Miniprotein binders against o43075. Designs and how they scored, part 4

Target 1, 293 residues: o43075
Amino acid sequence: MNALNKIPFTRALYHFSRFRSFTTSGWIMSGHNKWSKIKHKKSANDQARSLQIGKLSQGIILAVRQEGANPELNMRLATLLESAKKISMPKSGIENAINRGLGTAGSEGSQVHFIEYEAMHPSGVGLIVEAVTDNRARAASSIKHILRNHGASLSTVKFLFSKKGKVEVNLPPEKRDSMKFEDVLDDAIEAGAEDIVNRPKEYIDEEDEGEFLILTEPSSLNQVAHHFRSKNYEIKDSRLIHIPLEETAIDVPAKDSVREDIQKLIDDLYENEDVMFIHLSILNSHFLPILDE

## First folded at step 3 (miniprotein)

Design a9
Fold by ESMFold2-Fast, scan of step 3:
Structure a9 (fold): chain B 293 residues (1-293), chain A 83 residues (1-83)
Amino acid sequence: as target 1 above (293 residues)
Amino acid sequence: SPEEILRLFDKILELWERVEKLRDEGVSPEEVRRLLEEILRLFDEVERLQKEGLSPEEARELRKRIQELEDKVRQLEEKLRQS
């Protein structure tokens, strides 16, 4: 049995700091979106949207194949469907992806695969690149090419990370004024979570981030997510993540040329149609993103 | 042959996935590292040959190395099954 021990406030802040360091890596990527420099260029926006629709379609197919087509029981599917609605993905496209997921078992030509590519950047930063693809050879070839263009090479880097499940939640709207952190902690303990972190609203900078971050053993992710859903929490995200180990994480200063090199690599990787997520072994000493005015 | 090169990539990716599963199932970190390093070398070799062209002899050498690696992975999988 997995049971969460009472968490001191100090420990909760420590885990918030660690997650914020991971979030800062995501901010580097988001703050330097390749298309952000092209203002009022409709064709670039259309290309970016088309790419994201393709990625969401592949993700939906995989999620449905793994855990079925009911978004109330499949939290990853629920998250992907929410993302699809935000970019105004056509309803027919969403339905087609769900149907392909239901009917894809054993069909090689329409089957999608989940693959993790491990790489090392010359700076010592390790990368884990998550890909979902219907063509493994194309994905491997193109991702490897992108890595090489930036001096990075395929290398074993999972030892730089700890694999965890994460569930991002908001309090039920009806209980917003009545529930306190201790109540959320009790629900987390009952669910079998390993840890819980309270994120102030001022630090929620991405749509898939919630007020509370729940950390789980990888095998307990679905159990914990379903428990929170059954208590009417709003699930913002539910997925497996790779959390950098403090002992080996690299602290990359904002104005270092290495930061710009890594950002360009991340941008190029995300423009690839098969790349879904990138995990970086970066540790930052600051809770807030380093921003120039 | 472009088709032959793509088939070699697919085989190498299959081995990568199988080695990652062995890691999750408790095979020693050193053994997993060695296997992944060999897979990375195979990817490098296939990419080099893709750019320069693949001779029948080079294709046979690659297939032999892939087969040897697959045999080693299969032996580890069988050892875990018997544990």
Scores: ipSAE 0.000, ipTM 0.180, lowest interface PAE 15.7, mean pLDDT 72

Design b1
Fold by ESMFold2-Fast, scan of step 3:
Structure b1 (fold): chain B 293 residues (1-293), chain A 83 residues (1-83)
Amino acid sequence: as target 1 above (293 residues)
Amino acid sequence: SPEEIERLLEKIFELLRRVLKLEDEGVSPEEVERLFEEIWRLKDEVQRLQKEGLSPEEARELRKRIQELEDKVRQLEEKLRQS
């Protein structure tokens, strides 16, 4: 019964082409932390940098606590440290965050918590807000207050998403002229990835975006990321993500008034010191070149 | 005093924690929503006064408002215990 053995990657690539409609075009980045860049460009506000340093510190503490202090073995830590270097975070601050993360379980001073808050906007857009905080009551209260100020109701919305691991990679520098998409696909299959997308260079707008987006089962994230690192790919990002399901996602730019309101909600949420990442049940409204002819 | 403001904020955040627990348990959703907003406004007011300075009279009024909210939350918690 060899006919039952459909080539999984052919179907996965076709299926992932539906996620390709979920691509950034600038105003609402599904799952991207753009707030600090936007604020830095609009104001020379030292508070924005301080807020970003605080968030990076909490992220580093959590990453170290979960997978250790070696960035070669901890891809999430590696990407956070790269972000810290880009904003010139003080080395003492980075060292303090790593040391706090290395503290024994049960130390009061080392307790940061990862929390997801779920909400539904009146437009039907679902939000999952990722927070890292040393004070659960403060985080819950402040985030829920921001959500309610924008009319968003606390609601179970995870059914609007598929939870995946994502690894953003660039080709190894030494192989840039010799590697084709087929070669990257072979490496992805070998790593145990679920899907792969080649991003056209014109759609690579963020520092955490690579030439290739590799999707994994959540439990396979570290395995896949380490495999690509072992092949000398540049890892731009490695994290869990909530990908909108096409059947329930809202296409942008339908109802531009909703667009502006959601952007204001996202901006307000990212101003909160505990908010790390936001997932939206929005599909990108722009046509992507799915494949070159 | 800074210690007095810190105590007021501690009580407010404890009230918010209790209200969020009642919300998760589905107790009187409309009442919980009103309590949450009232407590949150109190938090904003206390934090504003933290910057501007808090008089003894203002502290007394804030403690009274916190006590009234504590009483309302306690009533809802007792309702949950009876179910």
Scores: ipSAE 0.000, ipTM 0.394, lowest interface PAE 11.7, mean pLDDT 74

Design b2
Fold by ESMFold2-Fast, scan of step 3:
Structure b2 (fold): chain B 293 residues (1-293), chain A 83 residues (1-83)
Amino acid sequence: as target 1 above (293 residues)
Amino acid sequence: SPEEIDRLIEKILELFKRVYKLRDEGVSPEEVERLLEEILRLLDEVRRLQKEGLSPEEARELRKRIQELEDKVRQLEEKLRQS
């Protein structure tokens, strides 16, 4: 099995051979709160929506600065704009975020910074926390505080991961009944992808999660995403991710108390206004329900 | 040439589909896994050579390896038909 990890389409192999499957005990995300949710349910809707709009605004600003304001050429921007539409984000807010990304606003606080915080939990789980913030000091202070509350500390952990591109897709609407996994695999190979995962329906909990997860080299992300778009697939998400290396990835911690603490840590991090995404060195964390928006 | 590389990819994809069918027909999971692993190794090599450029010698070696896999898959398919 270890040797297979170095061969393209290794995850597709497991789909066909069926000797490797996802387990329910791997649901460390069970009960997780998306950054669209808040723990306090009493006034959750307004607070959760405000937090989500803030994060989407920062994400849009960053995406525009990195790859421009044209959603047709900027797949990350396209998916963020779709998310904004689904929560009925005001058009003026979307336009303001795009304009700030283009640098048309010269005011203080118009610039955002992308920062990755690396941390280690006492259980041996490594975390990479993606933050987008207009205030580096605030982000660093608040994220460190959250980590400390759960016994986690800043530590170099990127060596536990491999950087990849991911494209989340749904089948073209007109082909939902006629297209098989083998057809999607053909399109993935043609596009230059590295691997493909068929996500079970019960694990599709988020709007940015697709039926198929396409893995790519980082430099090939846009090429692969555009290929799937050209074949009329619905693109649910397109971004860079940190995928755990199998040799050092841990399975879900055996103790219930440890699993609960990790989930609470993730929830607390996502309630932070600057936190956009969290990568865990837990086996299959990107293929089970994820904390992506 | 690009057209020759495309034909190699098409043959590899056809082998992938045929081996996948063998899984459904009751061939040993171990044998299916070995065949799929070998097919995936060929895909990896075609992808690397696509980026670097494919020489006539490399194309001949790839065609030979594809033919060897086609023969192995055909033999398994024949055994199933005899059952």
Scores: ipSAE 0.000, ipTM 0.230, lowest interface PAE 13.2, mean pLDDT 74

Design b3
Fold by ESMFold2-Fast, scan of step 3:
Structure b3 (fold): chain B 293 residues (1-293), chain A 83 residues (1-83)
Amino acid sequence: as target 1 above (293 residues)
Amino acid sequence: SPEEIYRLLEKIIELLLRVRKLRDEGVSPEEVRRLIEEIFRLIDEVNRLQKEGLSPEEARELRKRIQELEDKVRQLEEKLRQS
């Protein structure tokens, strides 16, 4: 049940070896589904950008509320601010989000809520939907509606997962040709991480995902992320995630109708402005996208 | 006790895996869905009682409900063998 919590870096190499030997068919990436993002980007670029700004704003509000407004002490905030700069989010919007997180805006911004919805799909796949919202009733109503449209029901599913921190990193540009996996592993051990996964380049969304996924204990997330930043790694993402337990993770074949049903559910959930991240009890869901055939 | 709760969760996970195998072997999606819904309702109950404290009597009641679910799964497995 706690296998991932107990396994040292020796398993990281073993896990990566086993992962690479797997057929790539049937895997869905929770929150980072490359194919889901491609489908979404087929819509107007302005709509996609507006949605992304909304999600970044809500993420900033939550990060500030949880750990304060200083990016040096709040790695989640630091990462979100970097993402905001990359898409040229207005400075006034960033400042407003920070002030709402602090509760200093005077417009009831302190009532931002983090909500996790747990659901079961008819296929037996468990879902954890993370939402950040200033309107609980709207979020609950709309997310439940989406779940029902796909046959999913609210149900406790956290027992299918282990809670972990993840840090997604790219090598410093200057050291790209000189650093090997063993060097990254040494940095991870020094930082106090518990595992590393090196994804094939074909499965990396360069905007949101790093070439190395660093797993941590939840309480060590900021420490590990800060250490990698101090070593000049590019931090692509830093957040808490729910990793599927291998014993109960479902393998979804690429040509199964269940695959299409799950993909449509994920797409609909990510179109919702309050949804931040989705976790699925599908084997390797954090590492590989589903490839459309 | 925490150990007793973990043992209950292990048994429920075993049942979930068996239901998944039934799905793969041709049991109807509707029947699989009903079994999974019952499994998740049991998990919700275990989690609720974990927070409130699990008495020996409550543990016995949960074991009974898990046994009833196991019986249903076994019946479907037997039906599948005889199909």
Scores: ipSAE 0.000, ipTM 0.239, lowest interface PAE 16.2, mean pLDDT 71

Design b4
Fold by ESMFold2-Fast, scan of step 3:
Structure b4 (fold): chain B 293 residues (1-293), chain A 83 residues (1-83)
Amino acid sequence: as target 1 above (293 residues)
Amino acid sequence: SPEEIERLFDKIWELKERVQKLRDEGVSPEEVERLLEEIFRLLREVLRLQKEGLSPEEARELRKRIQELEDKVRQLEEKLRQS
């Protein structure tokens, strides 16, 4: 069966028949290795923790610069701060990142830059690599090197995607046993969301992925996130993403060696200190893994 | 009927996708926002009626609103083809 990978994900939300197929057929692509997982995250070593702390620091600086230092008004900052607490990031590090974002640290401490790299893999899969860095030259050189090692090259690929907001949520703890999908759907529509997807539990990364993924127009992201928070949902993540256009989205490559190479490219990119997020022109890549374990 | 509600839902969803395509093709952001607001209002109404049951009068009103929306979307699509 390859039906799961071919389900139009924007229609999965409101067309209950397709949504059920999407959520219940998860074993066709059995595996817990997600596109965004770093291989060494499986072990609690110092290198992995240092890398995560560095990325969280850069993310916090950028989030504060974009929308201010109040986590009640800045949902992206709120989720980054929760992630920082879970990995026991030093409080001084968090405070320094917030202060750098506000500009209160002065000119000392380099400014961070947000950069998107567009690339094409030999398989025809397009990638958008989001980087946040205080050294543009280092980021460009290292990311290009990783791409070259996998035969990927810089190429314009944004036309393969549409820009969306996403909010990852878990049900309110008090209502976990009483709320059904229809109730979540009602809340999403009331908030002005475009789409909602129920993620199979076996594919949830507890750090930044929720039971439900809510898709929004980019300009409505904060409105939708605040609406869900006001109804006591747990917000796991809130950010802008690039969703593959159905017309040009590729299915997960059929050949195992190609899937393995793409997964290794993703892993190598995430091990880079400047890489924050990767978007692929693979249908449903934001919901499902491509590799088993 | 459940079949009629599903057909109404599918039609509104199709219109949503067409409006999003118009946005990507450069149609006025204000016009796109108005169309999407109406689409989400219709989706909420269909979901509420799915729970409570759909009267023939309510079905006629929904079909009329959907048709008016489709006509407007079609006109915008035609304008883009001519440009």
Scores: ipSAE 0.000, ipTM 0.145, lowest interface PAE 16.9, mean pLDDT 74

Design b5
Fold by ESMFold2-Fast, scan of step 3:
Structure b5 (fold): chain B 293 residues (1-293), chain A 83 residues (1-83)
Amino acid sequence: as target 1 above (293 residues)
Amino acid sequence: SPEEIERLIDKILELIYRVLKLRDEGVSPEEVDRLLEEIIRLRDEVYRLQKEGLSPEEARELRKRIQELEDKVRQLEEKLRQS
């Protein structure tokens, strides 16, 4: 029994050190990047750019409403503004989104809603779909339609995941040649992080992916992110994520047709204007080509 | 058949859900872990047989093992309701 033989080793590592470096766990998270598939497939397509701008606008409105308009104090807003700059989003569009989030008239900021849709695919893969929308009924209807096209249905699946915070970082530019992994690990421990993952450079191709992925308790996310920023790290992303529980995570389905259907489901969901991020209950979800093909 | 395998997977996922609910409702962590390990092993066996082909005899054995797990989970659920 392979599971039985591996149990003592896994537990011994945990007791020896509670701080771990696991590239594999980072791969799961990188496989769920917001609209990266749409960007790569349709980089020259005007519709794809308009879709990305729409999603960024909704994200900025929500981020400002939740934590204010100052990017120095609002890490989520800071990362969204960097993404907007990367795709050359018009300054007027950015300013309008910030102003809508600041709506002191008491109605503008409340027009945008964050919703998580939970679903189960026939293969047993659970999905958590993050949506930001100004029309809850439209979002629900559209997402349900996409799910039905793949035989998937709304179903409670949060029990398949653990909620964590993640901070994606690059080394400070001035220290790239002198700072070692052990130095990054020390900074992470000092910040109160749970785990650190070192990404292979080959898997860093999105604006919101860093060389190191720092995992935190959900309540410690902002504390850890600010600590890394205070040490002059480049913050690529800071957000809450759903990590599959090992006990219930499934391996990549063996049948090509099932893997293709799951990939197409992910693609179809990301083409929806309200969908921001997707979490899958697959151990090695990055193995599914969510990025460009 | 693909439909038969899907039904077996659905039952296994339902069992996982029920066991995790029992965990949340205060059933012994040791008992929960043992049941989850057994169910996950069975899930992996079903996926392996999906790839290799499932015989009627293998399907019968899998249904029997699922039924035994369903009975065990049901007993725990009933015990929890009665206490």
Scores: ipSAE 0.000, ipTM 0.219, lowest interface PAE 13.4, mean pLDDT 73

Design c1
Fold by ESMFold2-Fast, scan of step 3:
Structure c1 (fold): chain B 293 residues (1-293), chain A 83 residues (1-83)
Amino acid sequence: as target 1 above (293 residues)
Amino acid sequence: SPKEIFDLLTKIWELLLRVRELRDEGVSPEEVKRLRKEILRLIREVYRLKKEGLSPEEAEELRDRIQELEDKVEQLEEKLRQS
């Protein structure tokens, strides 16, 4: 009937399929992060807001304990404080979390631990679950229970990832109409960044996402973040992440049942009080805009 | 044409990914930075021409520039396979 049905693959389809896999695949287009599920429930569910505030409090305690209480020197703390302000976390709660991190609160309740749980989903997707908890046994028990309910098992999966630093930035408000991508690239190179990704505004869905994602070596994270701040960029997020290795990352199509299964697992994990962030070995390549007809 | 611009961007995008692989495999940081800068320059040029209108002559110039970069990247990939 149709001549096109005779050609299952053309050069355009072959290259376009690869291009779309890297630019439109799974999680980079879905806007999934630690807050996305809680954020959508926030205005309808006070329990979701309470959970989010609890997680931010634990994050602040840990950040202060690791790098100190000065947000000008501790970019992770600065990012968490910005997030806390956006959800209207009480100032007293923020101050209490900082004091607990410093150990000045005088209470034993300031003891929190950072733990990473590694798991493999039946689909072959590896997961790294970041948890911050004051009770290791409770966290391990509850997270294992959630993983098991979705068929996932604890397994070594860090070899599927590369550890990197990321800095999410927006252009300085004053220079927004005058700065070009080349200027941002020059600032990134000067800062010692490894890579830069331009995120189209239509794909900025979360409050911790910026117009540009700057990738760094883990040890250079704070240096690069400080450099961008010194140039008056708005820092949206600054943290360590696990980036899937291209050679082993799984491409999960948007309408695949596997995507739904993984999404349900992620939703259950993020509703857990100890879970802060989840890293997936799904293709999450850098996004560049593609042009439509 | 929009189709022509799309095809050009597809090839440039694939070059950017291949250069990232070369970086990860330990190819000279200076060579990787040079190639990446050239690729990003091409992306900006294609976007500029999309705004202003792309002539057939400009399309051929861009294809030639892309082919030169593909050849350079392939040479580096071949050297890595031999080493």
Scores: ipSAE 0.000, ipTM 0.152, lowest interface PAE 13.6, mean pLDDT 72

Design c2
Fold by ESMFold2-Fast, scan of step 3:
Structure c2 (fold): chain B 293 residues (1-293), chain A 83 residues (1-83)
Amino acid sequence: as target 1 above (293 residues)
Amino acid sequence: SPEEILDLLMKIFELIYRVKELRDEGVSPEEVRRLIREIFRLIKEVWRLRKEGLSPEEAEELRDRIQELEDKVEQLEEKLRQS
């Protein structure tokens, strides 16, 4: 008589974890936090495409430095290479980035630096801006200038976040018609994932966003990504991310002018050549995709 | 209760997956968009009521709305099977 006795207790506990994800992390990784403005212009604007290629190059260099040049062992590199191929990045540019990451390019080549800038917006929203740059002074100057233009200032904000791994996946093509959410959930549990979020296809805004967002402990990121790849899932993205803590995250309504102000700040930051990713301390209860715009 | 909220969310998340499958199977983008919008309105309401506390009457109202969406999704799924 009870439908609940058909659901394994393990799955019920995992769905409870998913409930927490829904309140704070589900839509945080949507276009609002990524390259939405630049990405939308990449096929229609040569300047936007040049910027995108530059950022992909920096990302490849960093990924290779962190985990080596083999895409089969380095999931972040694999997804970046896929993105580079989709925008027709020159093969010579890709190879140059890989060689720079390995340190096999000339010693005269600029070394890239990974920097995190922490800032607070007047609304109380904290930002962590990830930058990869060959010029620390230029990056610091330009990013601080953008922050000041929007009333934001440098401030320690990491305490507003929890560091997690994320894996964005699409279903295996051959199993697309046969796999249900519960099957993906089983695979996630087996892999040692912490949480799972299903993103409807209509709300997938970025090329590095998948149908499912898998959250992991930071140390488990590569293992979980490898597990999904071994089961033939398409890996769209794999990276470390800062997830807002529920108790201190700001709830920003869609109709609030603060949302527009923050979106403009995010857009301006992503137009900067050194900015790779932005994390916001925002609750996702009012972060719904705009379907008609 | 936490288990009651969990039950509601599990049903809603299953609907999201089923609507995604309808999209992949070629159902009208406008129909899919309408279903997704209604699902997200339900999610927002469940999240709000989690903070305020969920009465038995409110839980019944949410289950009714979820059942209505499940029926609409099932009708579209059946139509696709008959094609």
Scores: ipSAE 0.000, ipTM 0.125, lowest interface PAE 18.3, mean pLDDT 72

Design c3
Fold by ESMFold2-Fast, scan of step 3:
Structure c3 (fold): chain B 293 residues (1-293), chain A 83 residues (1-83)
Amino acid sequence: as target 1 above (293 residues)
Amino acid sequence: SPEEIYDLMKKIFELIFRVRELRDEGVSPEEVRRLLKEIMRLFREVLRLKKEGLSPEEAEELRDRIQELEDKVEQLEEKLRQS
């Protein structure tokens, strides 16, 4: 097709059937939120719910500690509270987590810790595992055990990534039919964003994913998030993220066996109570696939 | 000016989109990475000048650099069309 010069920047949805890459959308996407999916067995559902509540509690404590208890000003807290509401987390649990995050001298001994584990998979894929824990020794022991079970080892891999801020947004409901991509791009440029990715609704699999992913410098994250909120966008998520450097990123592994091994590793890591997020040194691992399958 | 910054940023975002399309259509990963590296370097310089102030001379130099990248991308697009 001619006329690429008229297309605003976005992550392309490549709809031509003549060129096809191996899709990895389900593999990468399911890794991020697989632990939040309800299972049909009642005991498994109860265990999954308990795990989700534990992770949300620790996330809320950390978010409040970093940016305060007002969800109107703290976008990360706002998204965590919305997640807590969806799983019907007890109000007392939410209030306790917020109070612990605000901190009193008596609560310092129960402080949560943010830890990043760096690892390399035998396939050459680098991983950064984000953990939030009140017990460093437990987290280190259990995460290292999971990595070893998949042949992965602790290794310095941060040089394969660039640290960025991300803001996930949906269009304002009242302007959904009138706003075009170029209007969103204008708001992103005004806010000081570095990049924008457009996701069709069909590719939004996770509840903390929006129609648009806005990338920022780490120091500009709050500025950009507040700008979009002031324009009445729905903020789905706001956080720091590790994005693979284009110069050193590897392509999606072509062999099904390698992709399956990585998926099992991701699944096992997310079943751990301390693991919050996983970053992969695979090109576009934080974006939905370009090709529709 | 805000208008000049907007124009530069829009062209840079359009280039990133076009280079991603080239990747999907089979242009070599090494050529794609080289182009993205140049585009991102240019983008960082535009962001720096947005904070420090952008002179008309600097704006023209940045437009020339963007045009050189646009020409390279267009040549690769033409080669794909002929194949």
Scores: ipSAE 0.000, ipTM 0.348, lowest interface PAE 11.1, mean pLDDT 74

